VH-VL binders against Lysosomal-trafficking regulator (mv). Designs and how they scored, part 2

Target 1, 99 residues: Lysosomal-trafficking regulator (mv), of Drosophila melanogaster (Fruit fly) (q9w060r2686to2784)
Amino acid sequence: SLNSQILYNFAAKFLPVDGEIEGEIIITDLKLYFLATYRCRYFNVNCDIANITEIWLKRYQHQETAFEILLDTNKSLFFSLQNADDWKIMREVFCDKIV

## First folded at step 15 (VH-VL; from w1 with heavy chain F52L N57S)

Design w6
Fold by ESMFold2, last read:
Structure w6 (fold): chain C 99 residues (1-99), chain A 119 residues (1-119), chain B 107 residues (1-107)
Amino acid sequence: as target 1 above (99 residues)
Amino acid sequence: QVQLVESGGGVVQPGRSLRLDCKASGFTFDDYAMHWVRQAPGKGLEWVAVILYDGSSPTYADSVQGRFTISRDNSKNTLFLQMNSLRAEDTAVYYCAKGYYRGSYFDYWGQGTLVTVSS
Amino acid sequence: EIVLTQSPATLSLSPGERATLSCRASQKVSRYLAWYQQKPGQAPRLLIYDASNRATGIPARFSGSGSGTDFTLTISSLEPEDFAVYYCQQRSRWPLTFGQGTKVEIK
């Protein structure tokens, strides 16, 4: 059994096509979670980091603080981070997946 | 009314094991990360472990890694801490704590259960 | 891991006085810092989260400020129930860590 340790927590928004959901991103050595603050359709979202093929840096509300994660499963997830320090760490942690 | 009630503390000899339970009520238990935090007599607070809402991603302080196991049973609204290979330095009041919102800070705490490790 | 250093270790004041408590992080934690109060024989109570937001039910005399590495808890006018130990705690990096505490005691 794999020991998945929590490494980072970022205040974040999940950005489905029809909304903007407040929550936090939790990054472990194996998984990325999005946990919405309040119950909604996307209350618990997660993916295995190994299944992430590409990350595309994006703008959201005129800021370079968003990214889109493309998965092998034909899913994509769009997030916005709430501060510049977390944005820098995200880019460093996932630098080998950024297109 | 949110309540967290720890139990299972006691006096044990070094090298022995002890299991702590924390019974939760007054909130949707499986929406939140749960934590153990301890306080040695006359000392400050030390975070011990966390487990996410679904029982995944247990994460530990270096001082207990490999000796303690955090787990939860969401059907019983109960958090556990299995404490193996106990040392004198593990002597503390152990609190269970609820993550604020989903997992970040500790908005509700139990009253604690004392674990004393001595010969 | 991130070390949080609180100052002063002890703050001796009278009711009605202003208390200013400091917490310094060994590396940047953005605004991911909380303050807790602990009275003798009781569990800690969350006062402030995300550097400056008061938790539910916390009186307005408590305020927090700071970002990055330097953080402050201010109690604008001490009440008798405010004499306690105060801890800061970061959630920026794992493991989660607390400062060593500042005791606010009656002069």
Scores: ipSAE 0.707, ipTM 0.903, lowest interface PAE 1.2, mean pLDDT 91
Fold by ESMFold2, last read:
Structure w6 (fold): chain C 99 residues (1-99), chain A 119 residues (1-119), chain B 107 residues (1-107)
Amino acid sequence: as target 1 above (99 residues)
Amino acid sequence: QVQLVESGGGVVQPGRSLRLDCKASGFTFDDYAMHWVRQAPGKGLEWVAVILYDGSSPTYADSVQGRFTISRDNSKNTLFLQMNSLRAEDTAVYYCAKGYYRGSYFDYWGQGTLVTVSS
Amino acid sequence: EIVLTQSPATLSLSPGERATLSCRASQKVSRYLAWYQQKPGQAPRLLIYDASNRATGIPARFSGSGSGTDFTLTISSLEPEDFAVYYCQQRSRWPLTFGQGTKVEIK
């Protein structure tokens, strides 16, 4: 769609209950994507930003580098960012959703 | 064997349009973002546009925003660049490029197709 | 938009010598920087991604270093096939941008 252009692209890990998956997060004005580096069960994960109800800041490996998003379907997605500058940007972009 | 083959280049007058095609083979096309990168004769590389694996989120360099449209047909393993309102500064070799893994680095490139915009 | 400035513009060296190429970003790009090699009449080839990781099939004589704004590509001992133009490219911010290139040529 119009203005669905890519705004940010962060190195990240997706943290399902059963693993740790390397990849990247892409944020557009309409969607959040996680694109895994290697083919796996969670190769293409995405959601509409409008469907995100809350974001919870979390620790991963005792670092303030992770966040969990809650969707309006009661599903959640758990991610860890790989550098502090991307972490700051994520907090600014989603400040209205952070609990 | 990964192959990317561009076509559709040629000589056109300013203000006219061209469509470039890039036919991909040897990899799972809809696993990757696809890019266009151009190089004016004797000059450096300029990123032009990207489209994500599913055809979403087309994103453009400022120099082509509003004039060029990137698209893809995953059923035909084909990437497109519709170039409208062409200008002399659009003269370049246009490369189709595959993202390295899922990212925004380019591991496979076509050999390019020349677009010359001249009156 | 992030401007990448490469230096020197031309590097004239003999085979067997060490080449050191610089790329400076106008803003911090973390480690989100790649290096490419391009020979005349050919498409570019990815050498280094994420500042220091060699792409598949790239010889060990190529190494990358740096983070933030200052990055270096080093070719430890030049081979005849290494005389080419080298470009850096960032993916920290959109639009993606390339440096203007460093030509490595035979002295």
Scores: ipSAE 0.724, ipTM 0.899, lowest interface PAE 1.1, mean pLDDT 91

## First folded at step 19 (VH-VL; from n2 with heavy chain N57S)

Design n6
Fold by ESMFold2, look of step 19:
Structure n6 (fold): chain C 99 residues (1-99), chain A 119 residues (1-119), chain B 107 residues (1-107)
Amino acid sequence: as target 1 above (99 residues)
Amino acid sequence: QVQLVESGGGVVQPGRSLRLDCKASGFTFDDYWMHWVRQAPGKGLEWVAVISYDGSSPTYADSVQGRFTISRDNSKNTLFLQMNSLRAEDTAVYYCAKGYYRGSYFDYWGQGTLVTVSS
Amino acid sequence: EIVLTQSPATLSLSPGERATLSCRASQSVSSYLAWYQQKPGQAPRLLIYYASNRATGIPARFSGSGSGTDFTLTISSLEPEDFAVYYCQQRYRWPLTFGQGTKVEIK
């Protein structure tokens, strides 16, 4: 059925309301995953790209390096990227979803 | 205790195929991305392939792309590597590895299974 | 693809001496670097992850440092069991890559 392949990875922080989790975002043609570097309670963070309704560009720690993903379930995921080139790639990859 | 046990290695001629299995125990297998890493005799480590925890996102090193297929059966806690069109350069010990805290640092490794491709 | 170059290729030392192993990346890997130890006939063992954190059960004599492109593994006082090959590995960019290894051997 579905045959996904890893297209991009971004060094990133996952920003739940109660924390800041170091890790990486992995983008396939079908899914977005977050893989934490350290043991934590946020170890099943992923979504289908088709379920993303909007992406909001945000500032984090006074830097324009973050984005928030709104899902069709009314859940959201908040991330900050480490790398300016990755930020540019993320905007290009998801340009049709950025508000 | 986390345990990874590889099997299926052996001696095969170039151009033939071989399937490796890795049986996992001691952790929740379908929470983790799983990898194959190989080491040619007397040489260093080479990452070969990875598959996402749900089996849907395989990715390969350029050296094996199009010849090897990584897959998993989460109901049997088993990782697979189908190796087709084998070359002498594929001769190595093949290790099954799991990521650290679901990440991509390899905190547990199997003991490996030797694949020898020789005429 | 990010190339990791380890130096020296071989480090000949006596027990009790300090070992300093280097890993240089062809481009920044931030702090997404791990170190592994491999003894003859054994699978690798994770020593250090995220550049400087010791994995569980790793003795305090092992420490990692560095960020960006230059990383160091230090063994403060070599024990007989520390004579092995050491590999660095990055997870900053796909595909994952290893350095070629540094052999630490007894003088």
Scores: ipSAE 0.299, ipTM 0.793, lowest interface PAE 3.6, mean pLDDT 87
Fold by OpenDDE, look of step 19:
Structure n6 (fold): chain C 99 residues (1-99), chain A 119 residues (1-119), chain B 107 residues (1-107)
Amino acid sequence: as target 1 above (99 residues)
Amino acid sequence: QVQLVESGGGVVQPGRSLRLDCKASGFTFDDYWMHWVRQAPGKGLEWVAVISYDGSSPTYADSVQGRFTISRDNSKNTLFLQMNSLRAEDTAVYYCAKGYYRGSYFDYWGQGTLVTVSS
Amino acid sequence: EIVLTQSPATLSLSPGERATLSCRASQSVSSYLAWYQQKPGQAPRLLIYYASNRATGIPARFSGSGSGTDFTLTISSLEPEDFAVYYCQQRYRWPLTFGQGTKVEIK
């Protein structure tokens, strides 16, 4: 799609149940990707932004830089941002979905 | 062994179109974001475009936005660059480059294909 | 876009000498910086990623350092095959950008 160019990228950790993976979140007009720093073929972390129903701000390791994305499928993705500036940007970009 | 082989380069007049292909082998193609990077004769490297591993998210440099289209066929392990409305300043060797893991460093490059835009 | 400025434009040295190449970013790129080597008639080759990590197969004489806006590529002792053009590249923000390159030539 010509309308799905990259708009934002954030240094982040993906936080699956069994650990944490360092990488970056990439946000386009239509999709959210997580790209792991290291090769990992056990998961494919991407979603349509339109399918995001809610975003919950959470604490991770005593830091208020984590958030959970809830999808319309009742699945969720848990992330933590590394930079305070990116955290501010993320909150602005997704302000309408933050509960 | 990872291989990237570009093809489709040549000499064209301004305003014309050209399509570049990049055939990938030696790795799981659909796991990686793929890029085009170009280099004008005697000049430095310029990032041109990227496409996500699933093919749904292309992004371009401002210099080619609206004129170039990056796409991929994962079933054929092939990356494409459709270049329209070509200009003299598009003259360059065009490299396809593999993202490092799923990131945006380039750990493998093709040998490049030369595109010359001249009257 | 983030502008990367490399210096010097040309570095003339002899084999065995130490080479120090600089890359300065117009704004912080954290550690998201890579270095590439390009020899005449060849495609670029990844040397360093994440500012200081050597890519697979890269000799130990190549090292990267720095964070934020100032980065350095060091070749501890130049080999004949090291005379080439070197580019830095950031992936902290889109669009991806390269430095203009530093040519390491034989004196």
Scores: ipSAE 0.571, ipTM 0.911, lowest interface PAE 1.1, mean pLDDT 93

## First folded at step 20 (VH-VL)

Design z1 (from n6 with light chain S31K Y92F)
Fold by OpenDDE, fold request of step 23:
Structure z1 (fold): chain C 99 residues (1-99), chain A 119 residues (1-119), chain B 107 residues (1-107)
Amino acid sequence: as target 1 above (99 residues)
Amino acid sequence: QVQLVESGGGVVQPGRSLRLDCKASGFTFDDYWMHWVRQAPGKGLEWVAVISYDGSSPTYADSVQGRFTISRDNSKNTLFLQMNSLRAEDTAVYYCAKGYYRGSYFDYWGQGTLVTVSS
Amino acid sequence: EIVLTQSPATLSLSPGERATLSCRASQSVSKYLAWYQQKPGQAPRLLIYYASNRATGIPARFSGSGSGTDFTLTISSLEPEDFAVYYCQQRFRWPLTFGQGTKVEIK
């Protein structure tokens, strides 16, 4: 199997329909992980980067700091980033998938 | 209840290899990213490596990149550190550590296993 | 990598005294900073995470403060069991890094 090293990490909030979870996004060559800061029902959020079809830049709480990841399974992951530098990095890393 | 037990340390010559094991118990092992942290005798702490809960994403400190391999067997609740091309500066107590709620703070540590690299 | 510099290297105090330990980062780590205690022959123990949150079971005499580049660990009144080496650690960016440690010793 292929291994994938950490390339980027972002302080982030995962934004499911029923709440707001503080944590960290970890981006590797192959996968995106969200690591919640506490034990919760969203403890194992992750996806293969290859399965990401589109990324939409979104507003969260009236700020353009969020993005929605669309997967080939028709599922989506909604995140908000807390640092401006991380936002720039995210857009650069996923520029080919941003619509 | 949570317990981490390292093993495999010993004395080896430079250029040799050694494998460390860390047996975990008392928590859901495959939910957590696991780390190795080392401490040279009389020195401070140095982060060595991390591996994702699914075992697919290892990452290393520059000082060990290309020489060490971190892996895990979730069916056996065991973390591994394969150390190749050992150097004198690798001499240290090696700790396995669990993330605090899967973050990168370490709430549980093993007691460590000593690796001595000397001619 | 982000370099953490702790000061002082050694802090000599008596039981009952207040201990103030500093950790300075080479660049901002926001509040993603932890403190550990290590006694001779033992593994480190997590004291503080996210700059000011006490870990489970940590006595109230331990407190953390700061953000950005400057952080402080305070022990309001030293107990005999508090004499040890203390390390700060950042998790803002990879690789994870530790300070070089501050030894709190008995005067």
Scores: ipSAE 0.827, ipTM 0.946, lowest interface PAE 0.6, mean pLDDT 95
Fold by ESMFold2, fold request of step 23:
Structure z1 (fold): chain C 99 residues (1-99), chain A 119 residues (1-119), chain B 107 residues (1-107)
Amino acid sequence: as target 1 above (99 residues)
Amino acid sequence: QVQLVESGGGVVQPGRSLRLDCKASGFTFDDYWMHWVRQAPGKGLEWVAVISYDGSSPTYADSVQGRFTISRDNSKNTLFLQMNSLRAEDTAVYYCAKGYYRGSYFDYWGQGTLVTVSS
Amino acid sequence: EIVLTQSPATLSLSPGERATLSCRASQSVSKYLAWYQQKPGQAPRLLIYYASNRATGIPARFSGSGSGTDFTLTISSLEPEDFAVYYCQQRFRWPLTFGQGTKVEIK
């Protein structure tokens, strides 16, 4: 494994088309992880930050607290954040990828 | 029943090495990020290291970076801490800890193993 | 890194009294704050996570409150088994850090 440093944790929901999965986003200097709270189809989701091409700010349940991560494979991951401070940090950390 | 059992502590001279093991049972070990936390005698708690559920992403406190290596063997439900170049300041009880909801709140702790670094 | 400062260092109280323990963070940790209890010779025990949620099996006399930089653990009526050291811990930013502890001792 590559050495990495964990930088941030966010309470979050992962939003696949077929569900809403509670969990936590962990951001390291190299990777983004989503850790679902309970065992499910999307229990262990992750990507390399270098593979993120775009981030689109989105609304979920009428709140501007969601974002969609587009990967270089043209796959996407859709999340909503549970906390306003986390939303500010996410925008700051990934400002160069936000469209 | 969730159980964490540390072993491998002992008395060693400065500059020597020691390896700690933590045997886990009662939960699906490879679902969780695992941690080492230490406590010097009579002192407070200090987080030492964490490793991701699959073993691919270790992270260390500045005080041990470059000297300690965290690893895991998911087939044996075992967490490891290799401690090299030990110093007197590393004297502590070392706990392994499991994250709550897989995160970074420590809901289960072992009973700890004492490492004493002295001449 | 985020420094957690607990006060008071020691609370001397009798069984049945209310204990109020403070934890102050050097910068906002939102609600990502936990409380642990540790008795002599034992490992810590998680009491409260996410500032106010009781962990599984924790008695209702324990409650947590606060957000941002100021947090409180309250024990509404002390039992003999509650005389211990209490630590706060943040997981908002790495490295994870603990407060220095508040000892709750029998008067």
Scores: ipSAE 0.346, ipTM 0.798, lowest interface PAE 3.2, mean pLDDT 88
Fold by OpenDDE, fold request of step 23:
Structure z1 (fold): chain C 99 residues (1-99), chain A 119 residues (1-119), chain B 107 residues (1-107)
Amino acid sequence: as target 1 above (99 residues)
Amino acid sequence: QVQLVESGGGVVQPGRSLRLDCKASGFTFDDYWMHWVRQAPGKGLEWVAVISYDGSSPTYADSVQGRFTISRDNSKNTLFLQMNSLRAEDTAVYYCAKGYYRGSYFDYWGQGTLVTVSS
Amino acid sequence: EIVLTQSPATLSLSPGERATLSCRASQSVSKYLAWYQQKPGQAPRLLIYYASNRATGIPARFSGSGSGTDFTLTISSLEPEDFAVYYCQQRFRWPLTFGQGTKVEIK
C-alpha cells in the first residue's frame, strides 16, 4: 500500500511530562510514529493522522521549535524538532490542522 | 540472544514469485521496525524494505516498489518478503535486519538467504 | 536519495597498522551515520551508530567521527580479524542508503 509508506521523517524530541526523549518522527499517509533512538519506556508512541484534531505550535526552551498534537481522544503528543528545515516541512504537511 | 533466521531463498525464473521468511527470537519482536537488506553477488548492501513494528506501515526502495511486499506476523515473530515479478537484478542474498532501538540502524542481521533469478 | 561515497575502495594494510576509512554524503546527514563490518560469507555487523557510538561488544580500537557530510571510521591497530569490507549507512532521510564499501585487505 502506497498510503502507508513513509513520507517524512524528522529528528525530534518527544516531550512527555516527565522529560524529553530524543528520536525520530516518521510520518506516513496514515500514521505518525515516534521512534526513540535509545532504549526507553516509550515504545508505542504513535497516532493515526486521522485522529489528529489540532496542532498547536509551541515554544520549547524559549524557541519556536515545538508543536503539540491534539488527538480526538483528548490526549496530546508534544514534540520538538531540531532542524529548521524539518520545522518548515512539518508546518506545510500539517497546515490544515495547525491552529 | 537475538536470532534472525531467513528462509525461502532459491532459484527461480524471471517473472516468478518467491516468499522469504524471517523467524525472529531473543527480543520483543513487535517493538521493532524490521528491514530487508539485500546484497547482489560481489556487490554492496542495498536497503530493500522496512515495516513498522505494528505492521501497518511498509516502505520500499524504488527498485522493488510495486513488486515486493513486506509484512509481518507478530504473533509468530516472523517477517515476510513477498517478491513478485522477479528480475535478474533481484538476485542477491536477502538479509533480515532488526532496527537498533527501533531506529534505522541494524544491530542484528540474519545469515541471509540466497535468491537467484535466472532463466 | 542521499548518496554515500566511501574511500578508498581498497585499503591494503598490515596487522598492527592504523586504518582510516572515509564516508562522504551527498548532503548533510547530521550524525545519523552508521558503520558496518562484513566478512566473507557473513552478514554485516554493526560497528558504529550515530557517527561515533560503538555498538555493543565492539572493541575500542574501532572509532567513528564526523558530522554533516564527512565521516571517518578508524581502526587504531588492525587485528587479523579486522580484514573485511566496511560499509557506511545513513538514516537521516529515506530511503536508507549504504556506501559502496571499503575493502580492508591484508598487505
Scores: ipSAE 0.809, ipTM 0.943, lowest interface PAE 0.7, mean pLDDT 94
Fold by ESMFold2, fold request of step 23:
Order: C-alpha cells, then structure tokens, then sequence
Structure z1 (fold): chain C 99 residues (1-99), chain A 119 residues (1-119), chain B 107 residues (1-107)
C-alpha cells in the first residue's frame, strides 16, 4: 500500500525573510512539514522530499543549527533547530541532499 | 462552531472488521491533522492514529499497525478509521480529535462511538 | 517511547482548595506537553498546551508549568465542576502518549 508514515519530528523555527516562527518540523518518508505553534500566515508550510534539490547547512545566532532547503521551483525554506541531537538526526536523514 | 460527529460503532466478533466515520464542520478541515484516540472501559486514553492535513501521511500506534487504516476525504470533511482483524483489546470508545493550531494537541473531540469486540 | 507518569493517582479535596497535579516524562519533552480534563461520560477537554498556555475558554484558575521532564497542573481554587480525571499528553516524539490519569475527587 502507498502509505507515508511519520519518521521524525524536531522542535524548530521557520525563518522567513521578515520573521521567526516557532513550531515543529515533521518528516515522513515522502514529505517535510512545518507546523507553526500559533496561527499565522505560514500555517501550511510543506514540501515533497523528492522536490528538494540541495540542503545547505547554515549558522543561526552563531551556532551551526540551521539549514536552508532549496526546491526544484527555485524557492527556498530556512529553518533552525535548537537541539544539537535533532541537528545530527537531520544531517543523517538528508545526507544525500546536503551540499 | 466546531463539530465532530463519530458514527459506525457497534458490537462485533473478534476477527471481523468495522469502519468508523467522523463528520467535521465549523472549521477548515484540510488545514488540520486529524486523530483517533480511544479509551477502553474504565481505562485511560490511548492515541491510535493520525493523518496529515492532505491525507498523505498516516501514522499508527504499534497496537493497531497493520490492522487499522486512517484516511480522510477533504471534499466531504470526513475522517475514517477502517478497523480490520479486531481483537477483544480493541474494545473502547473511539474519539475523533482535531489538532490545536494544526498540531498534535486535541482542542476538539467528538463524543465518541463505542466499539465492543466480544465472542 | 516516552512514558508519562502522573501523580498522585487520586487527589481527594474540597471545593475551594488548591489542587496540584504532577506529570513526569521518561525523557525530555521540552515544552511539548498538554493537559486534558475528562468528566464521567464525556469526551476529554483541552486545558493547557505547550506546557503553560491556556486553551481558548479555559478559566484562569487553571495553570500549567514545567519543562523537560517535570510538569505541573494547578487549579487555584477548586469549583464543583473541576472534580474529574486529568491526563497529560506529550507531542515531542512519536508515538504520541498520554499519562495514566489523576482523579480529582470530592472529599
């Protein structure tokens, strides 16, 4: 059967150009979702993992806890993690996409 | 006004199947992850399953993995739970629950539908 | 998998008294903890989310606190409608889990 399953979740912030949105990242075998803690204009942020072309590791607040996801549409999504263990898991999960 | 109305509960024999429906109204159904949570008589709450707002990402408790299927039809504002190979330990009130702020806190619950699995 | 242990199992108090309920997680859940109230024959009702935020329509006498592994629900002055079973629930890691409940009953 063609069922996706949730594999991981990370406490995270979504970092649009004009803000910092607290929430969580949920990763399935097919998709990445960001669920904001509070209702806002970024309420329904997601992408298909197959559409991710590159992931760039970044610093946020002088810590190596952020990453930028580049999509095949030339859009990007920027996130930060505050948990070092979650950061290591993220790198393992997406190792084939990291530049 | 948010409403969740479960239906489809009843008495069934072990090994049989049952489908539960949850009809939703009063909110934008396809914005929210939807859950099933159950409570055996006289016992506490047990999370059963969740499905993502777009219907593509179901996840199950170990106790029901491989036997239950959660699904949704966003055009009909309806959540489903297909329960196969039912066991006596599946006897419970089954609640449909809406995620608060689209997440995994349950701000609205239906009144529940009783499923009894007995010989 | 994260086990939530609630204490006490039963809390016998009179109206007007302060109730303090504990929830302890087997590993850190950060602030991703909720509290629910369930009265006999009714569905659960969300009280507190994200450890300390009151859900819409919840009276100010309910407050939550804690982070990591130790969490507390406080009812500052019990009303007759507050005698119920209370559950904590974590959403930090899958699968989602509930505590076994604390019954708050009238003395």
Amino acid sequence: as target 1 above (99 residues)
Amino acid sequence: QVQLVESGGGVVQPGRSLRLDCKASGFTFDDYWMHWVRQAPGKGLEWVAVISYDGSSPTYADSVQGRFTISRDNSKNTLFLQMNSLRAEDTAVYYCAKGYYRGSYFDYWGQGTLVTVSS
Amino acid sequence: EIVLTQSPATLSLSPGERATLSCRASQSVSKYLAWYQQKPGQAPRLLIYYASNRATGIPARFSGSGSGTDFTLTISSLEPEDFAVYYCQQRFRWPLTFGQGTKVEIK
Scores: ipSAE 0.237, ipTM 0.757, lowest interface PAE 3.9, mean pLDDT 87
Fold by OpenDDE, look of step 20:
Structure z1 (fold): chain C 99 residues (1-99), chain A 119 residues (1-119), chain B 107 residues (1-107)
Amino acid sequence: as target 1 above (99 residues)
Amino acid sequence: QVQLVESGGGVVQPGRSLRLDCKASGFTFDDYWMHWVRQAPGKGLEWVAVISYDGSSPTYADSVQGRFTISRDNSKNTLFLQMNSLRAEDTAVYYCAKGYYRGSYFDYWGQGTLVTVSS
Amino acid sequence: EIVLTQSPATLSLSPGERATLSCRASQSVSKYLAWYQQKPGQAPRLLIYYASNRATGIPARFSGSGSGTDFTLTISSLEPEDFAVYYCQQRFRWPLTFGQGTKVEIK
């Protein structure tokens, strides 16, 4: 079995169509997890990094800290990072997928 | 009523192995990342390891990296800690801990199981 | 790793007095700081999360404040059951780390 260890974590908001969820993005060798910091229905938000086809930089509430992850299933995950410094790291980590 | 019950602690010689179990109940086990935290006698708390809810992402403190393995069986609501190459400094009460919601705070702890590594 | 330093090491007070505990981080942890209470022979109990939010069932006499590197746990009026060891913990960066603890003992 393949195991992946945590490489990065970022304070973030998950932005589903019905609102925003405050939480944490955890990036491992193989997967990206979003962990909500409070009880909600979005308990299983994750994706394999290998299934990420593109990452689009976006604005959220007039801030350039958001991004949309496009998956090979044609689904997408929309996030906003809380810290600008973390966004710099995010860009470096996923530079090959950023459009 | 959330419950975490550790077992498997005991006295073991240095270099030996020991496996700890943590039986969880009272919550949806496979929704949460689970942790091990230890406390040497008379000392403070030390985070040891975490495993993702899907079991695919274990991560360890440097002090146990390469020696300990955290795993889980969601079908049995059980968390494991395989401890190899045990050292005297591994002597501690080992707690399994549940994340607060899905965060990395710990809202529930077991009562702990004592591991003593001595010659 | 982020080092959390708690002070004082021991705080001797009487029931009814105000307790002020400090936790200082070696670098900013934003508000990703928790406080735990541990009584002798027991597992820790979560008191405060996200710097200032009381966990479920925690009495109002417990309050947390701070952001960045400096945090404070305040017990407005000590009850007999509050004499224990208190730990701070950060989850801003991995690995997760705890402070070394502050013992609140009866004078």
Scores: ipSAE 0.597, ipTM 0.915, lowest interface PAE 1.1, mean pLDDT 93

Design z1 (from n6 with light chain S31K Y92F)
Fold by ESMFold2, fold request of step 23:
Structure z1 (fold): chain C 99 residues (1-99), chain A 119 residues (1-119), chain B 107 residues (1-107)
Amino acid sequence: as target 1 above (99 residues)
Amino acid sequence: QVQLVESGGGVVQPGRSLRLDCKASGFTFDDYWMHWVRQAPGKGLEWVAVISYDGSSPTYADSVQGRFTISRDNSKNTLFLQMNSLRAEDTAVYYCAKGYYRGSYFDYWGQGTLVTVSS
Amino acid sequence: EIVLTQSPATLSLSPGERATLSCRASQSVSKYLAWYQQKPGQAPRLLIYYASNRATGIPARFSGSGSGTDFTLTISSLEPEDFAVYYCQQRFRWPLTFGQGTKVEIK
């Protein structure tokens, strides 16, 4: 069994096609989790970092604070960060996956 | 109502082991990251460990890394702390704590269980 | 590891007075700072998260402010139940750390 360590946490919004969910992203050495602020249908949003194939930087509400994660299952997750320092850290951490 | 009940504390000699349990109720246990926080008598709070809601991602304070193991059994709504190679500086009240936004800040705490490491 | 230093260590005040508690971080924690209250013989209670947001059920007399390295908890008019120890806590980087506490005691 694998034991991962939490490296970062970011205040974020998860942006499914039908909504905008406030919460936070937690990044371990193995996984990325999204934890919603309140109970909703997106309770168990997570992925293995190894399964991330590409990350696309995006604008959200006219700000370059969003990104889309493409998974090897052809699914994607869309997020917007609420903090400029976290945005910089995300780009540094995932530099090798950013298109 | 949210309840967290710690148990398993006691008096042990240095170098021995103890296991702490935290029984949770009043919320969906497997939605939340769970923490242990300790407080030495007359001292401040020290974060000890956290485990992700699925049990797969534990993280520890440097002071306990390699000696303590956090785990959970979601089918029994129970959080565990296995404490090996106990030292005098591990003497504290140990609190089980629930994350406010599932893992961000601690909105519910148990009443704590006292661990005394004394020769 | 991010060190949080609280001041003063002890604040002796009367009911009705304004309390101002400081927390200083060894490096920026942005706004990822919380405040807790702990009364003797009790577990801590979350007061403020994300520097300035009151947790559920916390009275309006509690307010938090600051960002980066300097944070303040203010109790606008002390009530008898507010005499306790207060801790700040950061979650900007692991490991999570607490300040050493400020005791607010009755004069």
Scores: ipSAE 0.188, ipTM 0.754, lowest interface PAE 4.7, mean pLDDT 87

